VH-VL binders against Uncharacterized protein B0403.3. Designs and how they scored, part 10

Target 1, 247 residues: Uncharacterized protein B0403.3, of Caenorhabditis elegans (q11077)
Amino acid sequence: RRHFGDEYRINTPACDIVCEGQWKSEFHANFHKIYDTEYFEIPLDTAIVKNRANLKMFCSSTIQKYSCLRNECKIQRTPWSAEKHICVGHFDNFDRNINCLSLTDKYVQRECSNVCNSIKIEISQAEIDRMAEMDFSRQEKSEFVEQNKHCNVIACYQLCHEYIISKVCIDSAVAARSVVKSYYDSYLEREYTELNKDDQDELYSSFCRRVTPGQDENEFTANMTRYNNLTLDRMKNDIRSVFSILD
Short names: E, the ipSAE of ESMFold2; O, the ipSAE of OpenDDE; V2, 0.75 times the mean of E and O plus 0.25 times the DockQ between their complexes.

## First folded at step 1 (VH-VL)

Design v6 (framework fv_livmoniplimab)
Fold by ESMFold2-Fast, scan of step 1:
Order: sequence, then structure tokens, then C-alpha cells
Structure v6 (fold): chain C 247 residues (1-247), chain A 122 residues (1-122), chain B 107 residues (1-107)
Amino acid sequence: as target 1 above (247 residues)
Amino acid sequence: QVQLVQPGAEVRKPGASVKVSCKASGYTFTDYYIDWVRQAPGQGLEWMGRINPYSGGTKYAQKFQGRVTMTADTSTSTVYVELSSLRSEDTAVYYCARDLEGYSTYWGFDYWGQGTLVTVSS
Amino acid sequence: DIQMTQSPSSLSASVGDRVTITCQASQSISSYLAWYQQKPGQAPKILIYAASSLQSGVPSRFSGSGSGTSFTLTISSLEPEDAATYYCQQSYSTPLTFGQGTKVEIK
């Protein structure tokens, strides 16, 4: 359950592999990095938004990938993906804010990773009691904890990236923060949808439900709002402490 | 500054009951669970149970079930553990401890009281 | 109940030595393990949580590792103030249980 990246149905495996392989090869050639979901997607890779030329290079290859999937593989519907969000859905918004986004480059990959990769798993007693009521096995408890950690990491990177923008992009911070927030909100929405394919909504972490945009609060999630808000506030404080030099 | 304050000592005769207090300060009392852990002289640590100060909900170790009661008074930010039918082997230091980072007990205890030495003697 | 067994029960070492303490769980507890330090006459102090996460304010010479049933606490370079009894604790299921303790003495 700890996966990131594009998950789609393959009707012709060779065709999909070719399209994906060409895209990854171009990514490596252009950015001198092997595609890695953790360093490309969460956090949003600052190399892609470092300048307009990088954004254009990345999105040129991404458009070719999705053209390949539609025209050669006959795949008409693909799930949300980070590269599709940036290049097909929201290119103009990233382009308009490129000057601000480029200023975050040195902080997101180093400082946010230092904060967010050190997050401890936080499970409330209410959630422990809920798992007991649902008769969770030991394996299911472990998966629930990993699920909670997954959502905590994504939420942390969102808050950290927005915080950096607020400090380095004062004149354009609102618009740039909106771009970043939309990216992470869409990422969380996809992850939540994938994790709930078994129709076990009640077994999903209350924190994950709380931080997933567009999800209706159920009674359990609403009852955990205070605890989840304390967790988010603690993340904000940890982020501010790491970036005290920017204050 | 987070503090958990306990009385230093209590003396009881066999068969009596003892009620040990733990007064919290420096944080929002109802946001964190409190656990009770005891330690007999020269021995290791033994978990007795936990209480949610907001709801009054409790979870006890089976060994103490029927003899232990935990309560919380939100007006004084104080948690209590009461142990009945005392025996000489109940002589121990009784600690209250705050669950790390609030409601979770998955990773142990970040703040501890100084302990109350309960002596059961004739 | 989950049984926690520590090894060794006691050790004596010199300042500057690398000290290793192990903890075995009777069943898999994933990473739900904490380590505590207790000095005579004092309450325990948490050092490590979630098997490997260092508590804020704890010196970096302390580290934790392991998952499942086998765990290790390491002090990379022993200091005089590290003379204490060390306990592991599982939080995977109730009742919460502690190891028997390892007493670390300075030579």
C-alpha cells in the first residue's frame, strides 16, 4: 500500500512498456536522473520547475508519452499521474509561476526531505480501539500504520513546500502555493482512491481521510479532527524550526 | 513546561486500598493519554493500564483486572490509580507517564512523574 | 502476552567503548519498540521510539535498529553518564510489556 506513481491497465503490455520506457529514457537523458517516484513525484521534483526550459523539456516528453498511449496502445482513459497533472492538466499554471517555483529548488529536495522522511508513525488510541472493533489481524494493523505514515509524508511535503514558497516568493506566494497545493491534493486523492479499491473505507486511517481533498467526513473521521489538527500543527512547527534562517 | 507531579510516598496495611494521584501541567490535559507503570524494589517495569482523560475510558492489564481503577478529574488536571486488596508484593514505585505525542501508545512515554513509593507493611 | 527478552542482563565497559544491547520479542511486533534509560532513583527516560527514531534531545551516540522480533540498542562511544539500566518495550499489543533490563556499568 505504499506506492506512488502511475498505475494503469495494460491491454497490450509491450506497447505500454515501450511508451513508458521511451519517456523514462528521455527523463534520464534530460535530467541525468533515473526516474524515481519518491524523488520525482513526492516531493515535486524541483529540477522540473527550476526554469521554463526544464519544464518545457519535461512536458514535451510527457505529451509524447500520452500520445503514444492513446494512439499506439489504444488506451483512452488513464488514471491521474503526476506528469499528466503538470503537463496536460495544469501546464499554464506551472509556467506562469515558474520564477517563484524555481526559487524553492535548494530547499525542497534537502530541507523538506530532512523533515518529512523523519516523521514517526502516529496512531491514536481511538484508532487502535477502532481497529479492535473491526477485528484487525496483526498484518492489517501493520498495513494501517504504513497507510497512516504514507499520508503523513505526503501532507508534510505539501506543508513544507508551501511554507518555503511563503518565505521566498512573497510577492507571488498565493498563486504559487495554489499550484503546489493542487498538485499534492490531486496526488492524495489518487492514492486514497487506489487504497480503497476493496470498499473498506472504514479501515482507512482517520488522518488519511482527513487530509484527502473532496472526501466526505464520516463520524469516525469527524471525531478525530482535533487529533489530526494537532498532528498538522506539529508538522508546521517542525518545518518552521528547520527553516528558522528564513524567518 | 510539561510536568507530572506525584506524592512521594504512601503506606498501607495488607488488605487496604491505595489511591495515587498524578497532577498534570504545562499542556492540554485532555489531549494525551496517561499510563500507569509500577516498579518493585530492584525489579523491572510493569505496565498496569491507561486512561483517556477526555472520555474517562480505560484499558487495564489483565493481571490487575478487578483490583485496579483509573480515573481522571479534568477540573484539577489530575489522574488517579486505585489498587485494592493490597499485598506485600504490591510494594513498588508507581509512575504515571504521558503517551508519546498525544493519543498514541504505540511508541511509549515521553514524560514521567517522579513516582510514588507505595509500601505495604504490617 | 508478548514476552520481551534482553541480552545481556548486565555488562561492564570502559568510556569510549561501543556497547550493544539486544531485545527479542516472542512474536513479530513490526517496529513498535521503544528503548528507555533509567538511572538510580529516577524515572525512566525515553531514548528511541519506533525501533530506530531518536527522541529529541537525546545524544546522537544512541541508535536503535531492527524490526519484527530482533532489536538492538547501540551506544557508539560510552560516556560516564551512560551508566544506567536500559529497557526495551513493545507497544504492538496490550498488555504493553518491558524487557527485564540491561544494567550498564562503567569499569
Scores: ipSAE 0.000, ipTM 0.387, lowest interface PAE 21.1, mean pLDDT 80

Design v7 (framework fv_livmoniplimab)
Fold by ESMFold2-Fast, scan of step 1:
Structure v7 (fold): chain C 247 residues (1-247), chain A 120 residues (1-120), chain B 107 residues (1-107)
Amino acid sequence: as target 1 above (247 residues)
Amino acid sequence: QVQLVQPGAEVRKPGASVKVSCKASGYTFTSYDIDWVRQAPGQGLEWMGRINPSGGSTKYAQKFQGRVTMTADTSTSTVYVELSSLRSEDTAVYYCARERFTPYHGFDYWGQGTLVTVSS
Amino acid sequence: DIQMTQSPSSLSASVGDRVTITCQASQDISNYLAWYQQKPGQAPKILIYDASNLETGVPSRFSGSGSGTSFTLTISSLEPEDAATYYCQQYDNLPWTFGQGTKVEIK
């Protein structure tokens, strides 16, 4: 379930649905998958970067979708989407790193999903202390829980994909990791923006705050060590055990 | 290796007070609330209240307000529940339980329980 | 206070049977519900949290479902060690409240 970051809102024009439906049909035809906004966004679907031909085919269809939205539906601004990020905003970066990204396909889609679905990521003791002292309303509890679960899933998939890149993409690992990091940073910025309001900072976990855009790697590593020592080690060990053949 | 250790039994006369201890080990004592839940013989579970060991803040069920007091001693990692003006209806097993808030809610570790018998 | 009502109050079933216990909340509690197992003379043990999440170390034959006001605990294939009283608990609003319990006996 995802209600934050959903591209399609209640007030979306009917024309938008037609353009999206055409794109979904092409996605199914080309990749033999049912388009699901939640599934497609996280983890980053490596089928589209399995080879250069797949990337170009995916982005050709995506460009047609956004042409449909602009010309037929007269929609000037659209929310962030995975396909728009890859094909409109950052196509050249994905294309330049396609050789590396293609090497990750056989590991990311199944193995990272297995690891991340099985790992129970603990939130920091400081967050537990803070929340325990509050008399949260039902809405506040719901928002905080969902935000924490979302950040845990994102952290696991990002770490898993970057770990695989570090093992299979020796010469281009830094550049390819940056492409993946940029994708997850943009996804998180959208999620954070959707949840933002005057008092929401008190409801968001410190974990979500530290992984939003602008967070440097040293600060992220220090925070992960501080707040999730045992769970982070378990996550890293599980990732290593699944990919031990790469060593 | 989280443990919550309670005494086995206490006997009191009607009108007296009882103070039950719960000694925690195997985790950071101040990071989790401790709740007290009682169970009368053959009956269900009844929540009495909770305490935050870090600040000592408490929340009590309305039924026990005015005769229940919960305290925490961080130097010994021990929480206490004290119930005054005891009646025969207070005869029950009293459990302490560690409360998880986020992301994994619920009472994940329980003491073995203390049987408090109120009889003349 | 949020009232939690379980059904049935007791049941008898055979080893290998599928057992379902229901829990009704007097108001919407979203998914803030846990299930506990209590064997005679023992403290309760958590089985399910957030309505449908299986606690670590709990056998996969246990599962939970539901949201809002209606919840179920299912034991897909009953085993002798499952003879116990099962409780649902809401943690949406203080005071925390428990269902009255469902006693599961083996035939």
Scores: ipSAE 0.000, ipTM 0.401, lowest interface PAE 18.1, mean pLDDT 77

Design v8 (framework fv_livmoniplimab)
Fold by ESMFold2-Fast, scan of step 1:
Parts: structure tokens; C-alpha cells; sequence
Structure v8 (fold): chain C 247 residues (1-247), chain A 124 residues (1-124), chain B 107 residues (1-107)
């Protein structure tokens, strides 16, 4: 399970539970899935963007949830969430690109999952040396590796989804890629913020920083330059290999 | 195949220093950590520290910090432990052991091969 | 530092007996535990690592189990050559620490 930050504490738990439960019940009824913002089989559930009716149905329920939180629970500020990003912050962008996004559903659900769950993750020698200097236990090193893998899986799904869009969408690929990139960037930033809330732990900050833009532009650029030579370029090649018929 | 060869015995007076060698063969010397473990007569095993032969990086147990030094000579595939300010309670068999290296985690862990040990006797 | 405590400190058993040695850690070490066998006048020899994984070449009568803070080494049918002192060792964090040892003697 993800570790949540202090700023995202529930203001009124009982009321929150009612609003959230109603929303999750509607999602289950409509999509036949359990939706948990802390647990995704894939970072973006493409069933939501399979067609315009699904998007509108999902977002109608999501708007009702946030209305419930504001009006019944008196909660004025809420943390970032996947459903809020899609429906409250960026609905018009998703709606305008729905024809393109719907074409990617069959590929993302299965093929991207296969590619991204089989990628090999490498830790830099500098990070290995740093763990040794900080006296990381074997358990702590194992946890660090798993967190690094988690962020790389999310980054892989972003690359895979953008690649598919570039191949199947004509004249709308640039706009649709921008929509998907914005979503994944926000998702990764949420992961980085939640998992790196201890300012004293320099190594934990590195597991998502190298793939998360906007946190520190100079550090991010330096980390990505090293990392791209090992992992991101390999992910791109694996994705292209799997989807060779689209080339 | 894999061997760690140590001298049999060393004798020193209290206050002196002793330097024990461990010569490795049968594997790539720089691919594994070497750890030092000592055992006083009739007592259990006590970890002293480790060295990475590829870079010379060391980690010592706090009890020995300030009077232990570990070094490696890649040209001869030999690791050394030097213990200074010797006391009678430092009388022990000193073992070098190969720490298996998990390349994925970048971490040494259990000890799969051991030297035969060097008996260091500290007496007046 | 993590303290490792073994029990019993010594035992005497007959050939063919089932022998169990326990090891407790003062804090959680997941499965990062190894078992070693030491015969008089010899260096220790690895038997088991990752709490339950048998080292290549070690007889199948040896087995290990446990996770977290409680671990066991079992010899299913004791042989004369098994007379030795057995040590558990955690490798979750430095300094790596050993149990005090369990001496197994044949009757």
C-alpha cells in the first residue's frame, strides 16, 4: 500500500466514507470493476475512455462525489486524484480527444501491460554506493528497488500509451498525447510526493525523481540523462518491437 | 575452486598491531566483498567489518572503529585486516569470508566461502 | 544492533533423531537469515540462506523455516557427521550479528 502525506488527511471521515462509497458503488455497477485510487492494475483505466458514453458516465458520478464532499462534508480542498484530474480538471481535453483515445483501449489494456511488467530495471552505481554510505539494511535496499520499479512501470505505461497514440491517431495525435502525458505526469508527481515525504531520506527521493518533471528541473535533467541510457530507451525499443505491425 | 588462504598463527604483545592476510583464488576477486569475522577461544562468531576489493570501500563494526583497517591489493588478490592497540581479549581466530554480492541490490549478504582462519595470540 | 538468541545452547541426541534449533532476532529481519555449521578446528560452513534456501551440496536432511523474528533449523535424521556447533546470522543490517551457537553432540 501507498504511504499518504499529512496534507491529505481526511477532514471529516464519516462523511468522506459516504461520498466515496457511493461513488465506488456506481463505478462498480457501471464498469464491473473495483476502483481504488490507491490501487490500479494500470495507471489509466482505458475503460473510462473507451467511448464518450463511458467518459460522461464516469465523470457524472465523479462530479457528484466532489459535490457531496463540498456541500455535505464542507471540504473545500481535496488532494489530487485520478478521477478528479480526468473529470474536474481536464474533462474538455479528454472529451475532445475521445475518438483518438478510444482507439488505444485494446492495446493499452493488454499489450502495454505485457511490455511494462517484463521490463528490466537497473539501479545506478551512484545509488548503490549511496545506499552503502547510508547503511541501508537489505530490507531497505529491497524496498528501494521495488519503489524504483513501481515508478518505472508507470513511466513505461506513459511511453507505451503515447506511442500507440502516435501510430493509431491521425491529425489528433499531438493533442491526445498531450492529454495523456499531463495525466501521467500528475500521477507520477503524486507518487513522488507520497513516497518521498521524509525530507531527510535522499535516496527515497530518487526512485521517482528521475521520471517526474517539475520537482527540480536541473536535478531531473541530470538524472534522466543517466537513466535514459539504461531504462527508458530500452522500454521504447521493447514497445516498438511488440507493436512492429504499427510501424 | 574457490579458496581463501590465510596464515596459521600470529603472536603479538599487548599494545602492538597485527596485520592478517587473506589470499583469494578461483573467482573474480573484485566481484565479491570480503568480510572479517573473529572467534575468541570457546566463544561465538563476531563480525568485524567488510571491504569491497574493487574500490577499497570499507564498513567496520562500531566496536572496532578507530583501531581496525581493511585494505585490498588487486594485483595479488589479497585482503588484509590490521588491528592496533592489541589487548589480551583480542586473542581469537580471525576468519576472512567471501560475502556473496547481490548485483541487483548492490549488497553483500551471507558468507559462502571461508578461510581456514589465523589464530592471533596476544600475550606478554 | 540486532541481537540473535539461539536455543538450546547445547543438546545431545542419537543418530536418527529429529533435531530442532531455534533462533530469535530482537527486531524484524524479514527472511535475511543464514545458518552455518562449524566443526571443531574448522571454519564455519554455510548450510542455509534466505531462512529456507538450502545451499548447493548440503544434505536434504537440513531445512530451515521462519520469517520476521523467529526461525528454526531442523535436521530430520541426525547423522554422526552432524556433531557440530550451529550458528544463525542475520544479514538485514550492519553490523551483521550471529547467535551464540547451539552445540549438537551425538550420544
Amino acid sequence: as target 1 above (247 residues)
Amino acid sequence: QVQLVQPGAEVRKPGASVKVSCKASGYTFTSYYIDWVRQAPGQGLEWMGRINPSGGDTKYAQKFQGRVTMTADTSTSTVYVELSSLRSEDTAVYYCARGTYDEYLGSPYYFDYWGQGTLVTVSS
Amino acid sequence: DIQMTQSPSSLSASVGDRVTITCQASQGISNYLAWYQQKPGQAPKILIYAASTLQSGVPSRFSGSGSGTSFTLTISSLEPEDAATYYCQQYNSAPYTFGQGTKVEIK
Scores: ipSAE 0.000, ipTM 0.452, lowest interface PAE 13.8, mean pLDDT 78

Design v9 (framework fv_livmoniplimab; at its last look DockQ between E and O 0.02; V2 from the best seeds 0.00; counts 0 for: pae E 19.1 > 2, placed apart)
Fold by OpenDDE, look of step 2:
Structure v9 (fold): chain C 247 residues (1-247), chain A 119 residues (1-119), chain B 107 residues (1-107)
Amino acid sequence: as target 1 above (247 residues)
Amino acid sequence: QVQLVQPGAEVRKPGASVKVSCKASGYTFTEYYIDWVRQAPGQGLEWMGRINPSGGSTKYAQKFQGRVTMTADTSTSTVYVELSSLRSEDTAVYYCAKYSGDEWYFDLWGQGTLVTVSS
Amino acid sequence: DIQMTQSPSSLSASVGDRVTITCQASQSISDYLAWYQQKPGQAPKILIYAASSLQSGVPSRFSGSGSGTSFTLTISSLEPEDAATYYCQQSYSTPYTFGQGTKVEIK
């Protein structure tokens, strides 16, 4: 589920709409789900990672979509997307680790969803003060809080998923964890990129920056490392407590 | 007094476009999102999308992607929603709603605009 | 999308009765839930936000409770002017979604 980082469209060429429509239609036909409505990008949907056949079917349609974009629409470069990441960028990695992903995804959906959607999310006083000092509008404050919430949920899912992999996928844990980490990291990078493109970098919280590769958690608010560490530790503790039966 | 004012009604033929206005007053226009929510006759409420009056960035529900355009005019404190390729199913009362600024609810609504799509 | 399911779809009660409306989310939405009242020919009006916070100016007979996936709107003592359709709305993630509504009629 996406909370804030949905794509903002200003101008959409008709051709790419056609390509997307075909892709979504195939998705529905193959999985009996509606993308963006019933499909979840975070965490990985069981429909996709259920088995190797489903993964291949999903990626076959996805490759066709991007072929359409390149050949019909003459669009050579596209932004990051979950399907692009899985099928175009890292298919072999997902394919090699499909058994682990399939095995762990049910736990992620059952337990990680509960944990990560129930966490208490707070903004540090330092950042509250900063927003006041900078005279953030109510809307800007809301955006900041919402984005921060989104980052926290994503981070929680990542931690939880990696934890489960480490406990359930004994021999393939390292490789599978790397695949999952790369997916979540890239997802967060995309969130930042989209926000930054709109010159709204200041609305990206310290925590968001902490969990997003390549970002500085102290860029706008100094001395946030301790606070963010405590937040992450709390998440880890909550996750461990829920999955203590796996120990 | 804080209010959102919309026109009363619009009538269009299938395939046409409709543009509904929402004039805001009584608060700082650029500090709050405006969302659009429609309601078909006798039906529930359906979220269409959101616009940031500051900068004009928009987020649309997937259902309306490609057909909906939201815009804002800061000089007149007015937000617009345009829906193209109208269908009979688009017949509804269209509401603009102000984001509360916190807790993610709508604390102010326009009176609604009835858009009728008929041949 | 997060689905919101209200129960019941409609009810009829007498003045003074306690009325309870429930809303269930397809996934946890924490306390990101609002309740609206809509009368015929009018726009929705906010009653409760953050699952249990009463909007300013709303009578105290209205109250909200719940967290996670299950929520309840309660009218402690139904008044004639409370005849309306009530909607829950999740604001946990976009697209924001509403329950199908509960029509409350007075006997």
Scores: ipSAE 0.000, ipTM 0.471, lowest interface PAE 12.2, mean pLDDT 88
Fold by ESMFold2, look of step 2:
Structure v9 (fold): chain C 247 residues (1-247), chain A 119 residues (1-119), chain B 107 residues (1-107)
Amino acid sequence: as target 1 above (247 residues)
Amino acid sequence: QVQLVQPGAEVRKPGASVKVSCKASGYTFTEYYIDWVRQAPGQGLEWMGRINPSGGSTKYAQKFQGRVTMTADTSTSTVYVELSSLRSEDTAVYYCAKYSGDEWYFDLWGQGTLVTVSS
Amino acid sequence: DIQMTQSPSSLSASVGDRVTITCQASQSISDYLAWYQQKPGQAPKILIYAASSLQSGVPSRFSGSGSGTSFTLTISSLEPEDAATYYCQQSYSTPYTFGQGTKVEIK
């Protein structure tokens, strides 16, 4: 859902749709994906960071999009997006670390996807009991399950990418890990903001709270710290086993 | 009328190079990618690469990287493909095709140029 | 590279028959699938784009379906002029790859 404001309208299509349409067309031409249906913000797209040329190509069109939105549509405030994060907010960090990030491309593209789409995701007994205490409907239980799964997968991709950086990027590992962490933190912050619409906090999963900046893992279900530590340790072990050749 | 016009045939010896032209007419040349696709006798279709006529940026299939060069001349609305170090396996019909953009298919094809590589 | 596998490689059918050609991608290509018809000595001609959208001027007896990895071209009632080789092609990622072709002959 990346529809920006409706205050300015031109004939057909609306102004923001024109700016977005040009950018999406360039993305498709350069990376051969339809942004809305075949680009996923998780994991961090390895085609964009594959080399400096790809980063510059993606960010050139992205800067043009945000200039179009600002100057033609008078839209100044936009939600966080992956392209805005990479190209507007943090380009210098990505550019300075592009040599390291490009070395991780083949591992993230294949190996991280393999391990992170296959992790075993469990629900704690404490959380099962909490949902019963709150008399969760079938729909609310389903929402919990999907939240929990989503955050486990996001955390796995982040940890996997950071692990690869630590093993592949000798001198620049600390800075590159910070770039990756910042990306996933910002994504999770946006997801939480979306769940808080209507002034109702619907973040039920304790693991999601653990990995979302500024959230308390014990807020909805108490005494979850040990369980979440074990979940993270298991995830790290799964990652290490896939990349044993790098250890 | 919208068309892509290519020469009919070219003959070369192994080790030589060939440069095939594709002249566009009837549409704004710089607004669409031009791709090259070849078809060996009795074989299927093989994508070779693409050129953006605006600015001349290219993308080549990996198997042709280092042997293929695509260029565009906006003053004549003409795209060229040059294939070097020719081998008998390069004998094929070479098509230029206009990419439709947001619809993601080739909506216009040249009639093809038969390149024959023989000793 | 994304492999595109067509079946059958050839078929022979009578005028009026329903003809079905399938195309399998080695990974998901969403709906980035086109079908082309090629007659001897001619360039390919577009029939179906985006898996199911009929190109202007193509007879309505042609239809396409599918998404992801499995796609079908159907000729609801075969006509003599439909004798040709048919190719599927993915445009999801480069190199754009084609199926090996399906030759359709009239009995």
Scores: ipSAE 0.000, ipTM 0.379, lowest interface PAE 19.1, mean pLDDT 86
Fold by ESMFold2-Fast, scan of step 1:
Structure v9 (fold): chain C 247 residues (1-247), chain A 119 residues (1-119), chain B 107 residues (1-107)
Amino acid sequence: as target 1 above (247 residues)
Amino acid sequence: QVQLVQPGAEVRKPGASVKVSCKASGYTFTEYYIDWVRQAPGQGLEWMGRINPSGGSTKYAQKFQGRVTMTADTSTSTVYVELSSLRSEDTAVYYCAKYSGDEWYFDLWGQGTLVTVSS
Amino acid sequence: DIQMTQSPSSLSASVGDRVTITCQASQSISDYLAWYQQKPGQAPKILIYAASSLQSGVPSRFSGSGSGTSFTLTISSLEPEDAATYYCQQSYSTPYTFGQGTKVEIK
């Protein structure tokens, strides 16, 4: 109708893309890093937890992003995101524990990365039986396992990060461990929710369900205590071996 | 100027306690851990423990557990180490040292306080 | 506790010499190792962190290498102001521990 408004609409990106683009530009300007897919999220980027000033700078930009989404784009409900969890939902807890998180960061980036990026997924008999019912080939089974590795990697980083806090920070580092646990639990809940979104077979969420706290049991998790213990014990042993070589 | 300032010397009798101060300036006091390291005359460096000035949380070396107390006063940007039940073997220079944040080293040291324990 | 052992305990060298000091950890500490210089009557000063990273403002003649259990500090061309005691320190696990020190004297 009005040419001026129509012309802007033709070449104007969506409101939420503009808000997100400004946030990513601020991240690059402030930390001299290019934010691509998820690189700051698992494990948390060194730039964010380096010190209180960096945390405040990151969260100032994040608050501006969510203000932009709410006030300019009229988006009242946003899904969970790592930056929203850190800056909007739990800033005081991260800020209060920043010295501990800063001190543990290098262990997380190196030792946890070493053990968690090479973990093997433990498959239950029920999952094997269901894959057989679906006529999975050896190649399809391998591909499926690889695609569903992400939740186990997140669970491993949670265990490893909490272990490091217990070794490096104060003996009563309950508060710092709680901050880290809450972050990873929320991340796992998001991953699990996305896998259940499309009415997929229960098999597709089984790997995430096993490691996500508070999920109700289904046919793949019934009698899972043994398999959960084997998976978690293996992760714990791998983590301990990295930090306890030769006593 | 970024610095940690300590008194030069303290003298105590065996069995007494000593409290050594370390005043920070030139940086945000609550953003970095401060550790205490001592050095007996002609000997090497010995780590005693650390304090988080934000909140006052501490971690001590087992050797000093029960005899050492570290505290922080954010209003004066000052950290303290108090050592009780002093023996002649506690005669040493006591240093406070600041972590560089996410790096695993001490980037700034106080000048040291010589604590002499003698009868 | 992780024990740090340095060698030699002392050395005497001439200006211009290449000097090497070694540090051995009783267990693997990855690269969580720093080197400090201490001159008589002074506090220690950081030289190298993360086994091989040179601290800003430290002369390029200082270098560090190693990982795991074996580490080396090298002074490529000794200067008179380098007369000091050098300490390695692990920050892999508490309690943090230092080597016994290596005293470098100029002939």
Scores: ipSAE 0.000, ipTM 0.470, lowest interface PAE 14.4, mean pLDDT 80
ESMFold2 (binder alone), look of step 2: mean pLDDT 93; pTM 0.943

## First folded at step 4 (VH-VL)

Design a1 (from e3 with heavy chain S33E; framework fv_enfortumab)
Fold by ESMFold2-Fast, scan of step 4:
Structure a1 (fold): chain C 247 residues (1-247), chain A 122 residues (1-122), chain B 107 residues (1-107)
Amino acid sequence: as target 1 above (247 residues)
Amino acid sequence: EVQLVESGGGLVQPGGSLRLSCAASGFTFSSYEMNWVRQAPGKGLEWVSYISSSSSYIYYADSVKGRFTISRDNAKNSLSLQMNSLRDEDTAVYYCARESDYWGEPTYFDYWGQGTTVTVSS
Amino acid sequence: DIQMTQSPSSVSASVGDRVTITCRASQGISSWLAWYQQKPGKAPKFLIYAASSLQSGVPSRFSGSGSGTDFTLTISSLQPEDFATYYCQQTNSFPYTFGGGTKVEIK
């Protein structure tokens, strides 16, 4: 009986929290950084690709985490994650390009964050018209704007990282850019996958998934593709301008 | 248990070609990264080439890039090195070597073949 | 490329002596360093990995230390079978590189 109105209960951590906690602890011990999804996932944390030892050390811990989730927690399927993409899905790709990726560290951590956080993102007329047609509430419009801003920032980090690679990694630029592009494409695809299947898919897939010209045939999707291409071109020019001054 | 046996070495003239082979036994060949290492007479060890377990990733020393091609046949447990446009400085004993654990620990070459001699001279 | 510099290039020693060989990387390689022993006419034999981990079956008189850029191989009490050339190797990044070797020869 609750005679005093309050009781507290000591909860044993859930299995997946324990696996995640050990992984984050090892990340901090090895890299002297607290794992932060915003910092680590966008932009791609160059500390883990600074050299082969760092990559293998990071991926060793990641394999232990997923072993823990599978064997101790009986979790058979996990969603996409940055560490899983790097270490389980694409380890050989990152390893092959480690020399090039290590050269980008000083730019990505400082310059891309500054550029991408300063870019002003506006909603296209096609998006405004579609929201009006679908009778979006004030709250729904606000959520849409924030999600589009988030996707645009991620796209900017991808373009900036690829630009730095093309400037710094002469002989291996194409391969290294492909590795980075794949990482950010997968991150955006994860964002797209978390959207509601009906109303939000039509609006968000045009940017978060970056529909290529010719895949969609309706007029709205064609307009959104054009707008996104213009937005990406503007980002490319802004990035190039900043680095031109540094030359 | 684990054995690596090289073959294909010999005498060749400058500009010629040779194909080296390494036959692996006693382990699951398809699970390991493989390397070629050479040693010129009286000189030190020089790393030549690397191939991943899947053949998707291949690296070469600058001195052989564009002239040598590493390949593997996992069904036959065989590693190969095709050497073209051979030069006097390619004269060496060539070893194939297995690379240890790829994940979790620093890697090293845990097993080596006996070596096969390549002599490039006119 | 990561340059691996070994010193000395040669050392003359007697049975029972302590021998130290140093290996320096031109950039940080953490613990991604292995040591090999090579006797004349034979393939190299792996001795130590991860800078300090001794291979099973290698005598305890062999030890490795170091991290980052400076590494040392020590033979605490040299035996007749230890006269050989020793090589360090980094596997931290491609291209993989070996040190120039240190020949341990009888005094």
Scores: ipSAE 0.000, ipTM 0.415, lowest interface PAE 18.3, mean pLDDT 78

